# VH-VL binders against b7kms5: the designs that were tried, part 130

Target 1, 80 residues: b7kms5
Amino acid sequence: DTFETVRNTIRIESEVDESLRQLCHEERITKETWLEAAYLYLCEKPEELAQVIQLAQERLSQRKAIADYKRAKTMQERFL

## First folded at step 8 (VH-VL)

Design bc20 (framework fv_miptenalimab)
Fold by ESMFold2-Fast, scan of step 8:
Structure bc20 (fold): chain C 80 residues (1-80), chain A 128 residues (1-128), chain B 107 residues (1-107)
Amino acid sequence: as target 1 above (80 residues)
Amino acid sequence: QVTLVESGGGVVQPGRSLRLSCAFSGFSLSTRGVGVGWIRQAPGKGLEWVALIYWDDDKRYNPALKSRFTISRDNSKNTLYLQMNSLRAEDTAVYFCAHRDYTFTLGSGTWSGGMDVWGQGTTVTVSS
Amino acid sequence: DIQMTQSPSFLSASVGDRVSITCRASQGISSYLAWYQQKPGKAPKLLIYAASTLQSGVPDRFSGSGSGTDFTLTISSLQPEDFATYYCQQLNSYPLTFGQGTKLEIK
């Protein structure tokens, strides 16, 4: 048997990507297998999963805040 | 902990120039979403926004002051400046330096945008 | 420029009172409004941003409401340390503009 896989494109912050690439190189794993392992591990640990979800929500909120800020600056430029 | 300390105020004659400084700590003006700026207050009067500079070097000015005032920064010294030229009696005021942050507060999910931390101000008196 | 008008300019009240200060914008500013408290000889302190969100460390007796052009700052039970001048600020458009201020003083 061979594992059936799906190809996904995701965008993450450059600094996070650099850190993750370093970890994967040192431990001799791939980003794909790290992502799979992290998710599977957390699914078995509800309290740790909740903490990760909270961090994810915070990061998403910060990205939205930056997008809102850029929109506001663009609108302000039209009034100046 | 964010702190800002203004300096450079004093008594100057009309038509002269003066440069104010704001030494800040507890944050970097290279941080995405961060801005710093100047707000002034004439004796017994209300608040008037002067200028803001953001992490991406975007500069915004009160149009009434843009021709005479220039905002700048030195990231290596964590210092903000306000260059004031052709000073007039109506420029007499306390000049405050303030921090602005467009980030979410952890737990609330609401973005900021207000001037959340202020210095104590430096007094400029334009008098002959 | 967006003009911000506060009402009243002066307000006299007693400890324990519920007080409200109104701020009106000459144009719609959505919820891009902040409220500040300033005590004599001190720098202003941010109380509320995004019209209704309380700044960290600010007592819950302070609240903000409104959207568009009409906004209200409410202090549910006035304390001695609340006697100060209050300013609203619109953050929708440049130039950023403040209201003229409301001085809250003891009866």
Scores: ipSAE 0.000, ipTM 0.616, lowest interface PAE 18.8, mean pLDDT 85

Design bc21 (framework fv_miptenalimab)
Fold by ESMFold2-Fast, scan of step 8:
Structure bc21 (fold): chain C 80 residues (1-80), chain A 128 residues (1-128), chain B 107 residues (1-107)
Amino acid sequence: as target 1 above (80 residues)
Amino acid sequence: QVTLVESGGGVVQPGRSLRLSCAFSGFSLSTRGVGVGWIRQAPGKGLEWVALIYWDDDKRYNPALKSRFTISRDNSKNTLYLQMNSLRAEDTAVYFCARRGYEFSLGEGTWSSYFDYWGQGTTVTVSS
Amino acid sequence: DIQMTQSPSFLSASVGDRVSITCRASQGISSYLAWYQQKPGKAPKLLIYAASTLQSGVPDRFSGSGSGTDFTLTISSLQPEDFATYYCQQLNSYPLTFGQGTKLEIK
């Protein structure tokens, strides 16, 4: 009750979600508290934070590339 | 040097109760992530999981045995117990205690569990 | 409950042979599978966990493979000390369940 929180909806890959759910079950924590702790910890580790940001950028680029490919393929089929 | 030693087995009549003990050393059951459980094996048969207790006192049971068997521990004595009630002929088996280990695979981002250290077992025979 | 079925139940082989034992789960268990070796009168010994990870101290002639529902334990060149009963176990869901065992005997 002393914590002010915000509700967010996030979409992550199913495989990542399964892995994180297993970790949370094994350690008796929640996804919410793991996310908060991971971010706070990494904020004290600049080199590691930079690597995580790079990975996030790569994953975002991969998702965009796949979406772009599917859209382009649909348009090609539409014109044929 | 992890060791587990079971005791308390013997010959007991059907309908009676028996309590098994497992004295362990080389690890603490208060260590986060650690669990200890009971696995049994009937003569000439395979392995059957009985129960498991975790560092946080969370308990898991084989549903077929939950109504008659209770797992508990005494951390001050580094001892695990199995209370067996209303014993039946089909409960005749060697009862092993085993440590549930775990590992986080950094490459896969997944947790794995296994029984890495086992005691030698104690024999329970339920007969008239 | 997840049922674990091993094949074969009995296997006769000679020293130096390559042998494989299979284990099938009635439902998908990802890689949450362990293999144990048991010699007569002794407790089981962990050989492999996470389907393919060799336990420290276990000879590298032992290997595991598979994921989902079908798993294999392979011994590349049998040694005299390998004649024992082998069990698979799923650790994906409660209750934890074992296969019925495969007894490996000398020819």
Scores: ipSAE 0.000, ipTM 0.635, lowest interface PAE 15.8, mean pLDDT 86

Design bc22 (framework fv_miptenalimab)
Fold by ESMFold2-Fast, scan of step 8:
Structure bc22 (fold): chain C 80 residues (1-80), chain A 128 residues (1-128), chain B 107 residues (1-107)
Amino acid sequence: as target 1 above (80 residues)
Amino acid sequence: QVTLVESGGGVVQPGRSLRLSCAFSGFSLSTRGVGVGWIRQAPGKGLEWVALIYWDDDKRYNPALKSRFTISRDNSKNTLYLQMNSLRAEDTAVYFCAHKGYTFSYGTGTWSSYFDYWGQGTTVTVSS
Amino acid sequence: DIQMTQSPSFLSASVGDRVSITCRASQGISSYLAWYQQKPGKAPKLLIYAASTLQSGVPDRFSGSGSGTDFTLTISSLQPEDFATYYCQQLNSYPLTFGQGTKLEIK
């Protein structure tokens, strides 16, 4: 029995990764199976899915702002 | 409650060195976006930025002072330092340490920064 | 270096007056501007950041406006505790720079 799978490369925040790693270790599951289960569960819960999408949008905006902030710091240094 | 308390000021002769300390509490210099810096004010004059250190140990200096002044920290003691070398009469001032805050706006995807908490300052007098 | 110039350097006003202090940057700084209040012998206090955002705990008679190079701090109805020196600061580029200050006094 073989499942067809794809390999994905993702970058997540270290503190989130640490928390997820701890959860997977304690529950004896893998990050890949947790991701699959979470997505499938949320697809059956429209209101919960909407809340997760909102959180994802906020986190994406935060990453962009931090990147812009660091870029501004570098630009400010160049003006010296 | 955020507090910053400066110490180490005094009267020194030109050409000597002095190290200022700033003991802080109520925040961590490990928090992303946070910085702590030094701002000075000569008698009867305005504010002049001296130096700043960020959470990631990135250090920024007033170019006029960079060759003589060094900013550093000790996170285990929650203390910020300013090492001042080759002091001149023009360095006579009250030295404030201040917390540099950061606000992220999710709506616009932008940041803003400001000095929101300040110590009361320590006086350095360079005389001959 | 970005030079910050305040106008006026000195202003006399009475309690109840509306006063405005201006700050001009030598280069565009977008909205990366803060306003501080300093009373004699004390540390500066943050009033406004991002040119127009009022700091928590600051009375609503204080307001800020402007973007780019021209900025204004307005006090809509002066109170006795508002007599102080006011400074603008740009946080767009290093070195960070302050205006020369505006001393607001009674009379």
Scores: ipSAE 0.000, ipTM 0.648, lowest interface PAE 15.4, mean pLDDT 86

Design bc23 (framework fv_miptenalimab)
Fold by ESMFold2-Fast, scan of step 8:
Structure bc23 (fold): chain C 80 residues (1-80), chain A 126 residues (1-126), chain B 107 residues (1-107)
Amino acid sequence: as target 1 above (80 residues)
Amino acid sequence: QVTLVESGGGVVQPGRSLRLSCAFSGFSLSTRGVGVGWIRQAPGKGLEWVALIYWDDDKRYNPALKSRFTISRDNSKNTLYLQMNSLRAEDTAVYFCAHRGYVFSSGQWSSYFQHWGQGTTVTVSS
Amino acid sequence: DIQMTQSPSFLSASVGDRVSITCRASQGISSYLAWYQQKPGKAPKLLIYAASTLQSGVPDRFSGSGSGTDFTLTISSLQPEDFATYYCQQLNSYPLTFGQGTKLEIK
């Protein structure tokens, strides 16, 4: 049967995407089902979930820093 | 833990070439935002920036050295290189490899050399 | 090129003293300044970045201040392990440049 689903578009780092694609191909699963299984598994393991949330917060901060860094780098090199 | 280990230094005659290596661990140079560079220090003198390479292969050089020095990397080996050509007595120095970090804080970006190797000594002598 | 000038080049002090080292940029560099400590025979160690942000693991007796062209590194109560050479660096524009260094020696 089928589940009621929603369509989501997400952007992830290209290196992470490549690694995840390889894993999904080797294990014969999809990125969608891997995401669902990972979340469900972690929801039953609060200590591990906390570690993942910490990593997610660090990665989010890094993305913001990179965006600001690129803007500042352009200003630094062209407009000083 | 981030570590950087330089190698390839030694005594070399003027006019010769030398390639320095920096083996690093704890980060990947293909990771966005990462940069790694070379800083040198002549005996009894201060620090002088040599070159820097970013994750996107953007390379920056000290203009005084860009005609003789080339920075490169091998991501498969987690190794950074500095190719030094036409060596002169004034190139005698300890060469440090350093990880260039950056952080977003209080609405600003900030950049700094966070982790340094122990250095490798290059002596250009006849 | 942006020139970084440190003052003094040599500083003699005693344990427990409050000492300050200044760094002046030839052009405005906002807060794109870092301070490093180097002990004889060792690699430099990052102390402060963004002019005033203390690097994790660095003792809180170290502090940085300033923006634009004038910057100060302060050690509030000098300890024996603090006798070293200190360098400022601008990261505002290429080429990246360092101050000439301030050697902090025991009196």
Scores: ipSAE 0.000, ipTM 0.611, lowest interface PAE 20.4, mean pLDDT 85

Design bc24 (framework fv_miptenalimab)
Fold by ESMFold2-Fast, scan of step 8:
Structure bc24 (fold): chain C 80 residues (1-80), chain A 125 residues (1-125), chain B 107 residues (1-107)
Amino acid sequence: as target 1 above (80 residues)
Amino acid sequence: QVTLVESGGGVVQPGRSLRLSCAFSGFSLSTRGVGVGWIRQAPGKGLEWVALIYWDDDKRYNPALKSRFTISRDNSKNTLYLQMNSLRAEDTAVYFCAHRLYTFGGTWSVYFDYWGQGTTVTVSS
Amino acid sequence: DIQMTQSPSFLSASVGDRVSITCRASQGISSYLAWYQQKPGKAPKLLIYAASTLQSGVPDRFSGSGSGTDFTLTISSLQPEDFATYYCQQLNSYPLTFGQGTKLEIK
């Protein structure tokens, strides 16, 4: 093997995972190699990279809002 | 065998338009990763990048030229075009088309590996 | 825009000399730098890419070094066919920019 790799665990939305899994099956690639290829491709296209970063920031904001809501609900139930 | 041949240059008056063509062979601009660009050189001066088009029709322009110049292609004819409008004396130059290549060997490398011989545009009254 | 400045603009040398020309970027460009040779009336020819990788078919007397902002093209033993104008180009970001060129002429 030419490459030294690292193992990461990532958590993504179920519907996104299902769609990506189907794409990888149809194209005969893996999620690992798709992620590597997607990042490398975007590094060649600065404008597209900026758009992806913006989308990632929006998705992170949504996850934080949901986490804040769940935390508030838990506190409310705990002190009821 | 990669070849690029520019044509369409000539003498034009200021304010006029001119369309340059670049006929290429040995590659397809429909192939993922391929790009072709225009680079110009004024008499006795250095090289200036004009525009670049990718296989997915993504276009990049020198901001100084974007309002007057348009890059396009016809994949069925293996031909690249540069539409030049509102020409000025400072647009007088040899216009080259060049194939853009990239490689990955632990880091990304991008460069222009094959160039045409150029077509001369003279903007004069 | 990233400005590319070459030094010197003109260089006089003799066959057999070791010559170096430098290229400076106004901001960091990593190793996204190419060197081209241009002879009168002809299109530029790629010599070196990724700052230090020699293009196939280019004689090994040519070499490139540097990263970030400062780059050097070296010809270890100048030959008659090497008298030409040399250009550096950054390919790190748009717009793509070239140095002003270094004209290498016979002494």
Scores: ipSAE 0.000, ipTM 0.621, lowest interface PAE 15.3, mean pLDDT 87

Design bc25 (framework fv_miptenalimab)
Fold by ESMFold2-Fast, scan of step 8:
Structure bc25 (fold): chain C 80 residues (1-80), chain A 126 residues (1-126), chain B 107 residues (1-107)
Amino acid sequence: as target 1 above (80 residues)
Amino acid sequence: QVTLVESGGGVVQPGRSLRLSCAFSGFSLSTRGVGVGWIRQAPGKGLEWVALIYWDDDKRYNPALKSRFTISRDNSKNTLYLQMNSLRAEDTAVYFCAHRGYTLYGSGWSTYFDYWGQGTTVTVSS
Amino acid sequence: DIQMTQSPSFLSASVGDRVSITCRASQGISSYLAWYQQKPGKAPKLLIYAASTLQSGVPDRFSGSGSGTDFTLTISSLQPEDFATYYCQQLNSYPLTFGQGTKLEIK
């Protein structure tokens, strides 16, 4: 009766990470168990899962837009 | 196996209150992931979602109805309720109780209303 | 709120015909769409969920397709018992919303 686990390395926004760390500390849980519980909970409420997926898509689009802006700015600055 | 039976409908005057019941069997509202809701249909019109309640007592309402309608349950009786207050002529409809099914993993991740009762008719008329 | 628009609102067809009903969402709903059949005086019956998955016990002449905003319900060879009103529903976000319905009539 033991869990087989995998190790994942992910990069998230520092502000989100700080908030999640505080939550885990106060509630006496780990990031690993919170992530597992959150995913499993959302799988039982697909309408809510759909909203989370939309937020994730929006955040990904925002990250890409910021990266594109930075690349364009660097290119322009090279010719000043 | 899964059955839902609505009751409590009838003719009621505007401004009055009415409580509908839905007696169900073949599932428990205390089981994780289970949800049950109310959908209504005015005469000759289409379907309108009213409210949904989940196993953890989380409740979702049609914003147009939230101020007047309350969804609740009694797990000991396997019964779902819809308390309707300040009834209006536009609330005249057949009220259906429906089980919210879901697929958790793989192809077909989704929710749907898979089992429905026959409906109970509410007529708001003076 | 997500608006669901069905086309056509009325459809006349003959037994044996291939018929298609379209449903459009005002914003993206991925594949969180269900199709229901309703006969006069009866409760709706689930036909398809997740846009394309056939509910157990539903005849294989029914099929669904689409994702995002445009969805289609197809009946490959119409049978007499298929004359009914069909509704699509989005289950992507609250409030849950239905299309206005498509009434499938004989002839």
Scores: ipSAE 0.013, ipTM 0.730, lowest interface PAE 8.2, mean pLDDT 88

Design bc3 (framework fv_miptenalimab)
Fold by ESMFold2-Fast, scan of step 8:
Structure bc3 (fold): chain C 80 residues (1-80), chain A 126 residues (1-126), chain B 107 residues (1-107)
Amino acid sequence: as target 1 above (80 residues)
Amino acid sequence: QVTLVESGGGVVQPGRSLRLSCAFSGFSLSTRGVGVGWIRQAPGKGLEWVALIYWDDDKRYNPALKSRFTISRDNSKNTLYLQMNSLRAEDTAVYFCAHRGYTFDSGKWETYFDYWGQGTTVTVSS
Amino acid sequence: DIQMTQSPSFLSASVGDRVSITCRASQGISSYLAWYQQKPGKAPKLLIYAASTLQSGVPDRFSGSGSGTDFTLTISSLQPEDFATYYCQQLNSYPLTFGQGTKLEIK
């Protein structure tokens, strides 16, 4: 039985990161442990988990729209 | 309402420089996906695209004009500029500024010039 | 550069007529085409974008069709205010290019 950790790199919105960083500083915890705790808590709360998944889907759709714009812009410039 | 008003045109001698301005309202050039550009029209002729600036300050030029013309903006003044250098007789035209709108549908960004100013006349003579 | 060629360059028609203007791109531009109307001394006005999408406020007698290289602007029942010059524009690739224009004159 060994405690195993993995190193993850994730990109989040700058304003969200700033807010989370301030929370972690004030509460004297780390982003890593906050993420673990938040996920574990939500897994025990199916109704709240569903709401978070809905918000995540909305945010993902918004980011995909922006990424699609950047790709379309590049495609439109292919002959330049 | 969206409005664009050009200014700075006039009569200028060949080889000189001129800066056009476009004061706009009803939208922000900081809005993702928005662009604003310049389109010109020589007397009795068709439309010719000059330059476009995107919300992220990315710029595109008509290659025929790139060496002599510079597009820029001042977001604090809601103003677009076109700096025209080494002017030639063939630069005589009405210069329009126009808002480049967009719609996102089925993974495609469809773009168009939906609002135009009335134009400012540049005459390069003598 | 993508060249846009309009046909005809001049069109004479009467009120109530159905008129069509064609636009041909020298290369495939998918649906990245817009149509504009310009009256003498005035700025162009957007009529249609994405080849076939009518701009808000534009009468439904205007319609656009086509994809790839061949496009058509149709006015189903010409009105007095429709006598103007019409331009197509490709927005697929830089530099952005316009057709030479089609002048629609009263007969």
Scores: ipSAE 0.000, ipTM 0.635, lowest interface PAE 15.5, mean pLDDT 87

Design bc4 (framework fv_miptenalimab)
Fold by ESMFold2-Fast, scan of step 8:
Structure bc4 (fold): chain C 80 residues (1-80), chain A 126 residues (1-126), chain B 107 residues (1-107)
Amino acid sequence: as target 1 above (80 residues)
Amino acid sequence: QVTLVESGGGVVQPGRSLRLSCAFSGFSLSTRGVGVGWIRQAPGKGLEWVALIYWDDDKRYNPALKSRFTISRDNSKNTLYLQMNSLRAEDTAVYFCAHRSYVLEGGSWTSYFDYWGQGTTVTVSS
Amino acid sequence: DIQMTQSPSFLSASVGDRVSITCRASQGISSYLAWYQQKPGKAPKLLIYAASTLQSGVPDRFSGSGSGTDFTLTISSLQPEDFATYYCQQLNSYPLTFGQGTKLEIK
């Protein structure tokens, strides 16, 4: 029996990646298996899943706000 | 509903310092993406941009004025400041504070000054 | 620095006339240009941004055109309240610069 897998590319903040990498090294797991386990666990815990979704929405909003600000600022400095 | 009220102008002798204030109402100076600044106009002359400050405290100056003028803000008072040092006769002008908006137009970001205060007059004379 | 030159510096016209004011940039500014109206003793008022986009609340007799280095502000049928000084501004690069202004007077 073999697991059939799909390849995904994801972009996460460098500080989060460093923390997750350290956790995976200490616990002898991979980022792939951590992601699978975390999702499966949260799917069985609806109230905890809601909290995680809220945090994800806040982080996404923050990224969009920063990107919008940088675009406006870059436009102002386009040729200097 | 957005209002900008300047204060601090007056008559001052050459070489002195003066600080202008602009009180903002209807929006927060700490709002991400907000830029506010100063534009001046000498008697009978055109508009000249002085300085701009962004929500993250990043600043831009007219190079001709950078050595003598400092822009700053106090988010708790929702107030913009312009500190003017070593004043000269040619600094005599009406000083307007203004809000700079950004908008997506035709797939590109653009900007403009949409809200202006009524101005405060600075006269540098002996 | 980008120099903004307006022409004419002074314009006399009658109510009902079509008038045009030109603004030229010393280098390409794409469409990063705004037009302002200023009445005596008052702050400037935004009319047009992005060279051709009319600001909300501005009468449709005002229009802007152009890109790159040559821009025009047109008033299709001049009204009494339109007698004012008009300024163009480039927002392409620092320092931000304005034209010298065009004073529109009643003929």
Scores: ipSAE 0.000, ipTM 0.631, lowest interface PAE 14.6, mean pLDDT 86

Design bc5 (framework fv_miptenalimab)
Fold by ESMFold2-Fast, scan of step 8:
Formats: C-alpha cells, structure tokens, sequence
Structure bc5 (fold): chain C 80 residues (1-80), chain A 127 residues (1-127), chain B 107 residues (1-107)
C-alpha cells in the first residue's frame, strides 16, 4: 500500500548536481525517483551496471586524490 | 600526449630583462591539481627550482629569485611565461619548463613530481 | 630551506653491476621525494616519485626506498643507457630543492 521510504543525505559535485537538476526540471521528475529508476534499470543490465561501477570507482579515486592534494599543499605551506 | 616547448632564450646584457615562454599541449593548466614550473641548470651545475604556478593561480618562488622573477600564464594560448628582470651573470643557465603531475600513489598517499619536461632554452648573460 | 645531499657525487661502474645512490634530507620530508635521470644535453626524466613509486615506462631495474631523511635509488643490473647524472628532489616544503647530483660513468 504505502511506500516505506528512508531519508538519505548525499553530497555530489556541483556541476553534476546542476545537470541533474536541469534534467529533473525539464522531465518533471524528482532526484529521488531518478535515482530509484536508474538503479532498477541498471540492475536489469549487468554489463551496463559494471560500466557504471567502474566510473564510480574512478570518480571516488579522483575525489580522494584531490583531497590529498589539498592536504599536501597545506602541509607544504606549514613547513615554510 | 603532453608536450612542453621553451623559447625566448638568448644572449642578454647584465641588468636587462628577458621573458621566456613555454608552449604546452596535452593538458590544461585549469585542471585541478596541475602545476607547471621552471627549473634551471647553470653550465656544469645541478638543477635549481625557479618557480611554480598551480591551476588555481597560486604561485610559488625560490626565495633567492622572487624579487627579480615573475611566473605567469595565458590559458587562451596554453603558454607559461617567466619574466626575468635585472639579469646577472649567475642567471646564465638552461631554463626548463616542466609539468608537475598530480598523482595518488599505490600506498594511498598523494604525491607529485615533475613528470614531463621541455628540452630547455638557453639564457646567457654576458657583456 | 631543506638541503638535499647525495652520496656519492661520482660513481664508476660496469654494465651488469648493482649500484645504489643515497640522498639525505636536512630535515624530515616523509616520502615526498623524487628521483630524476639526466643525460648530457637532455632534459631530466622522472624515474621515481613518492620515494618508491616507479614512473610508468621506467624499467623495473630501477627502485627507490627510504622515508623521512634517508633515501636510496638502486639500479639492480646496470645497462649502457643508465650512464647519466641522477638527482633527488624533495617536494615536502618550499623552496623545492634538489640534491647536487650523482654522475654515474662507465668504468
């Protein structure tokens, strides 16, 4: 009957958020329903799901590298 | 492929100014984590870091050279510059520009190094 | 400023030899150290970054070790193309500084 839902708080890159927000506005859908639909669709296509997981792993590695760079830059300034 | 090509070197009299250029391709200096620097080498001597500019326009200088040298860039031309003022005989050297790679090591640490270098341009300060 | 000191300044060796070059920092630099190879008339080439990580395309006979203040570059079996000058560089603190260089020449 009534859908049981959970609240999730996620942080995504601003350019991705702007693009997704534009898409949702134009298509008259919500971020919540887009996320649900995207996941369900990919679950039915294992080869595409594998590609998305690879992209997610690459993006996570990039975020870690950027965070580490900022830390190293700060450390270099501190030891001057 | 990343390439860097220096130009603008030559023979110049003491006290004069000279601007070196470094034309690069295969990367953008607006990319996060990217830096480009100048390293020089006097005849028969070792390497000496001159200056570095980062993607966010943060500039770092060798303190011994900061009062006379200025690093800058023109993103529309994919070109890096080194403005050298009040040149002295001791500034005679080959000047290299080099890409500072942003990389995450297999051990989970951020690290950087000058991974790709130009061939250098020679500056001779002589009367 | 962090002073980088290499030892030895000159090294004579034969093809097939195992050679080691040491670099010492005047203060702790963690693993923020790179090794470069320079042949006469050419630009330096990056061999190793983060003290021990081999740059892509560099032969695996090259290896780096150390952390803190003492670092070593090792060539396990010297080849003719390895006769060059080697430099260490610390990237921990500004100004960035290089060692004085180690010239490796044929015996």
Amino acid sequence: as target 1 above (80 residues)
Amino acid sequence: QVTLVESGGGVVQPGRSLRLSCAFSGFSLSTRGVGVGWIRQAPGKGLEWVALIYWDDDKRYNPALKSRFTISRDNSKNTLYLQMNSLRAEDTAVYFCAHRAYSFTPGGYWSSAFDIWGQGTTVTVSS
Amino acid sequence: DIQMTQSPSFLSASVGDRVSITCRASQGISSYLAWYQQKPGKAPKLLIYAASTLQSGVPDRFSGSGSGTDFTLTISSLQPEDFATYYCQQLNSYPLTFGQGTKLEIK
Scores: ipSAE 0.000, ipTM 0.621, lowest interface PAE 19.4, mean pLDDT 86

Design bc6 (framework fv_miptenalimab)
Fold by ESMFold2-Fast, scan of step 8:
Structure bc6 (fold): chain C 80 residues (1-80), chain A 128 residues (1-128), chain B 107 residues (1-107)
Amino acid sequence: as target 1 above (80 residues)
Amino acid sequence: QVTLVESGGGVVQPGRSLRLSCAFSGFSLSTRGVGVGWIRQAPGKGLEWVALIYWDDDKRYNPALKSRFTISRDNSKNTLYLQMNSLRAEDTAVYFCAHRTYTFEYGSGSWSTYFDLWGQGTTVTVSS
Amino acid sequence: DIQMTQSPSFLSASVGDRVSITCRASQGISSYLAWYQQKPGKAPKLLIYAASTLQSGVPDRFSGSGSGTDFTLTISSLQPEDFATYYCQQLNSYPLTFGQGTKLEIK
């Protein structure tokens, strides 16, 4: 191992994590190496990278909606 | 494309119970950000919100109706329900089911929510 | 509860007229306001959401404005099919509440 590495804390959807874990087990790779490979591959494919960024923006919007909704829900439930 | 069809209305005596159904198509209530609810309208009167249920099973009620009404769903049948107990004359109304949407507006940086699609309603008459 | 008050409750106008209906919230609701059109015996139809955003398929003669507590629905040139009852709704806080409605009648 001659690479300098960084430890990151990442939260992902549990259903996605389960699917990715299964893929990694079957293909005998790690989540870390899959993430690195996926990013490197997409950086050489600007058209595909744009599609992935669009999906990421959609997922982020969904998470933000849920967070904003739950915040409003907690406040309203407290005051109802 | 998207449809909502209410059923289960009718004439009932005061104090009885009634369950309304709303069969929907063209969307799934398991989709994040989706909600479906009930809005009622008494004869010749305005609109009154009854209850809402969201994709994550969060339920919200009009406080005036919460003790007597229960909202539920069956995702396998794409059907929404409203269980109405201890019915009173003032519950006489057309009951609409409506799809609630939540969207992000990038220009304003804000979330918006609204009822974009409505069923035609089912009539409940509480009479003795 | 947030009270929604529409003005006027009844409005008589002629085809081609410019008409405005106002809606006032008892508390600030930002832009969490929608406008609906209802014809006799029919379900309400969404016209405008987020106070000023026109729903897809709704004619350009409809427009909405306002924020906070004061909101306006404007129809720039009335058509025969526009004679209906109009409702505003706040979606800022529970319970969700509607205005009492404005019945737009042919003069």
Scores: ipSAE 0.000, ipTM 0.633, lowest interface PAE 15.2, mean pLDDT 86

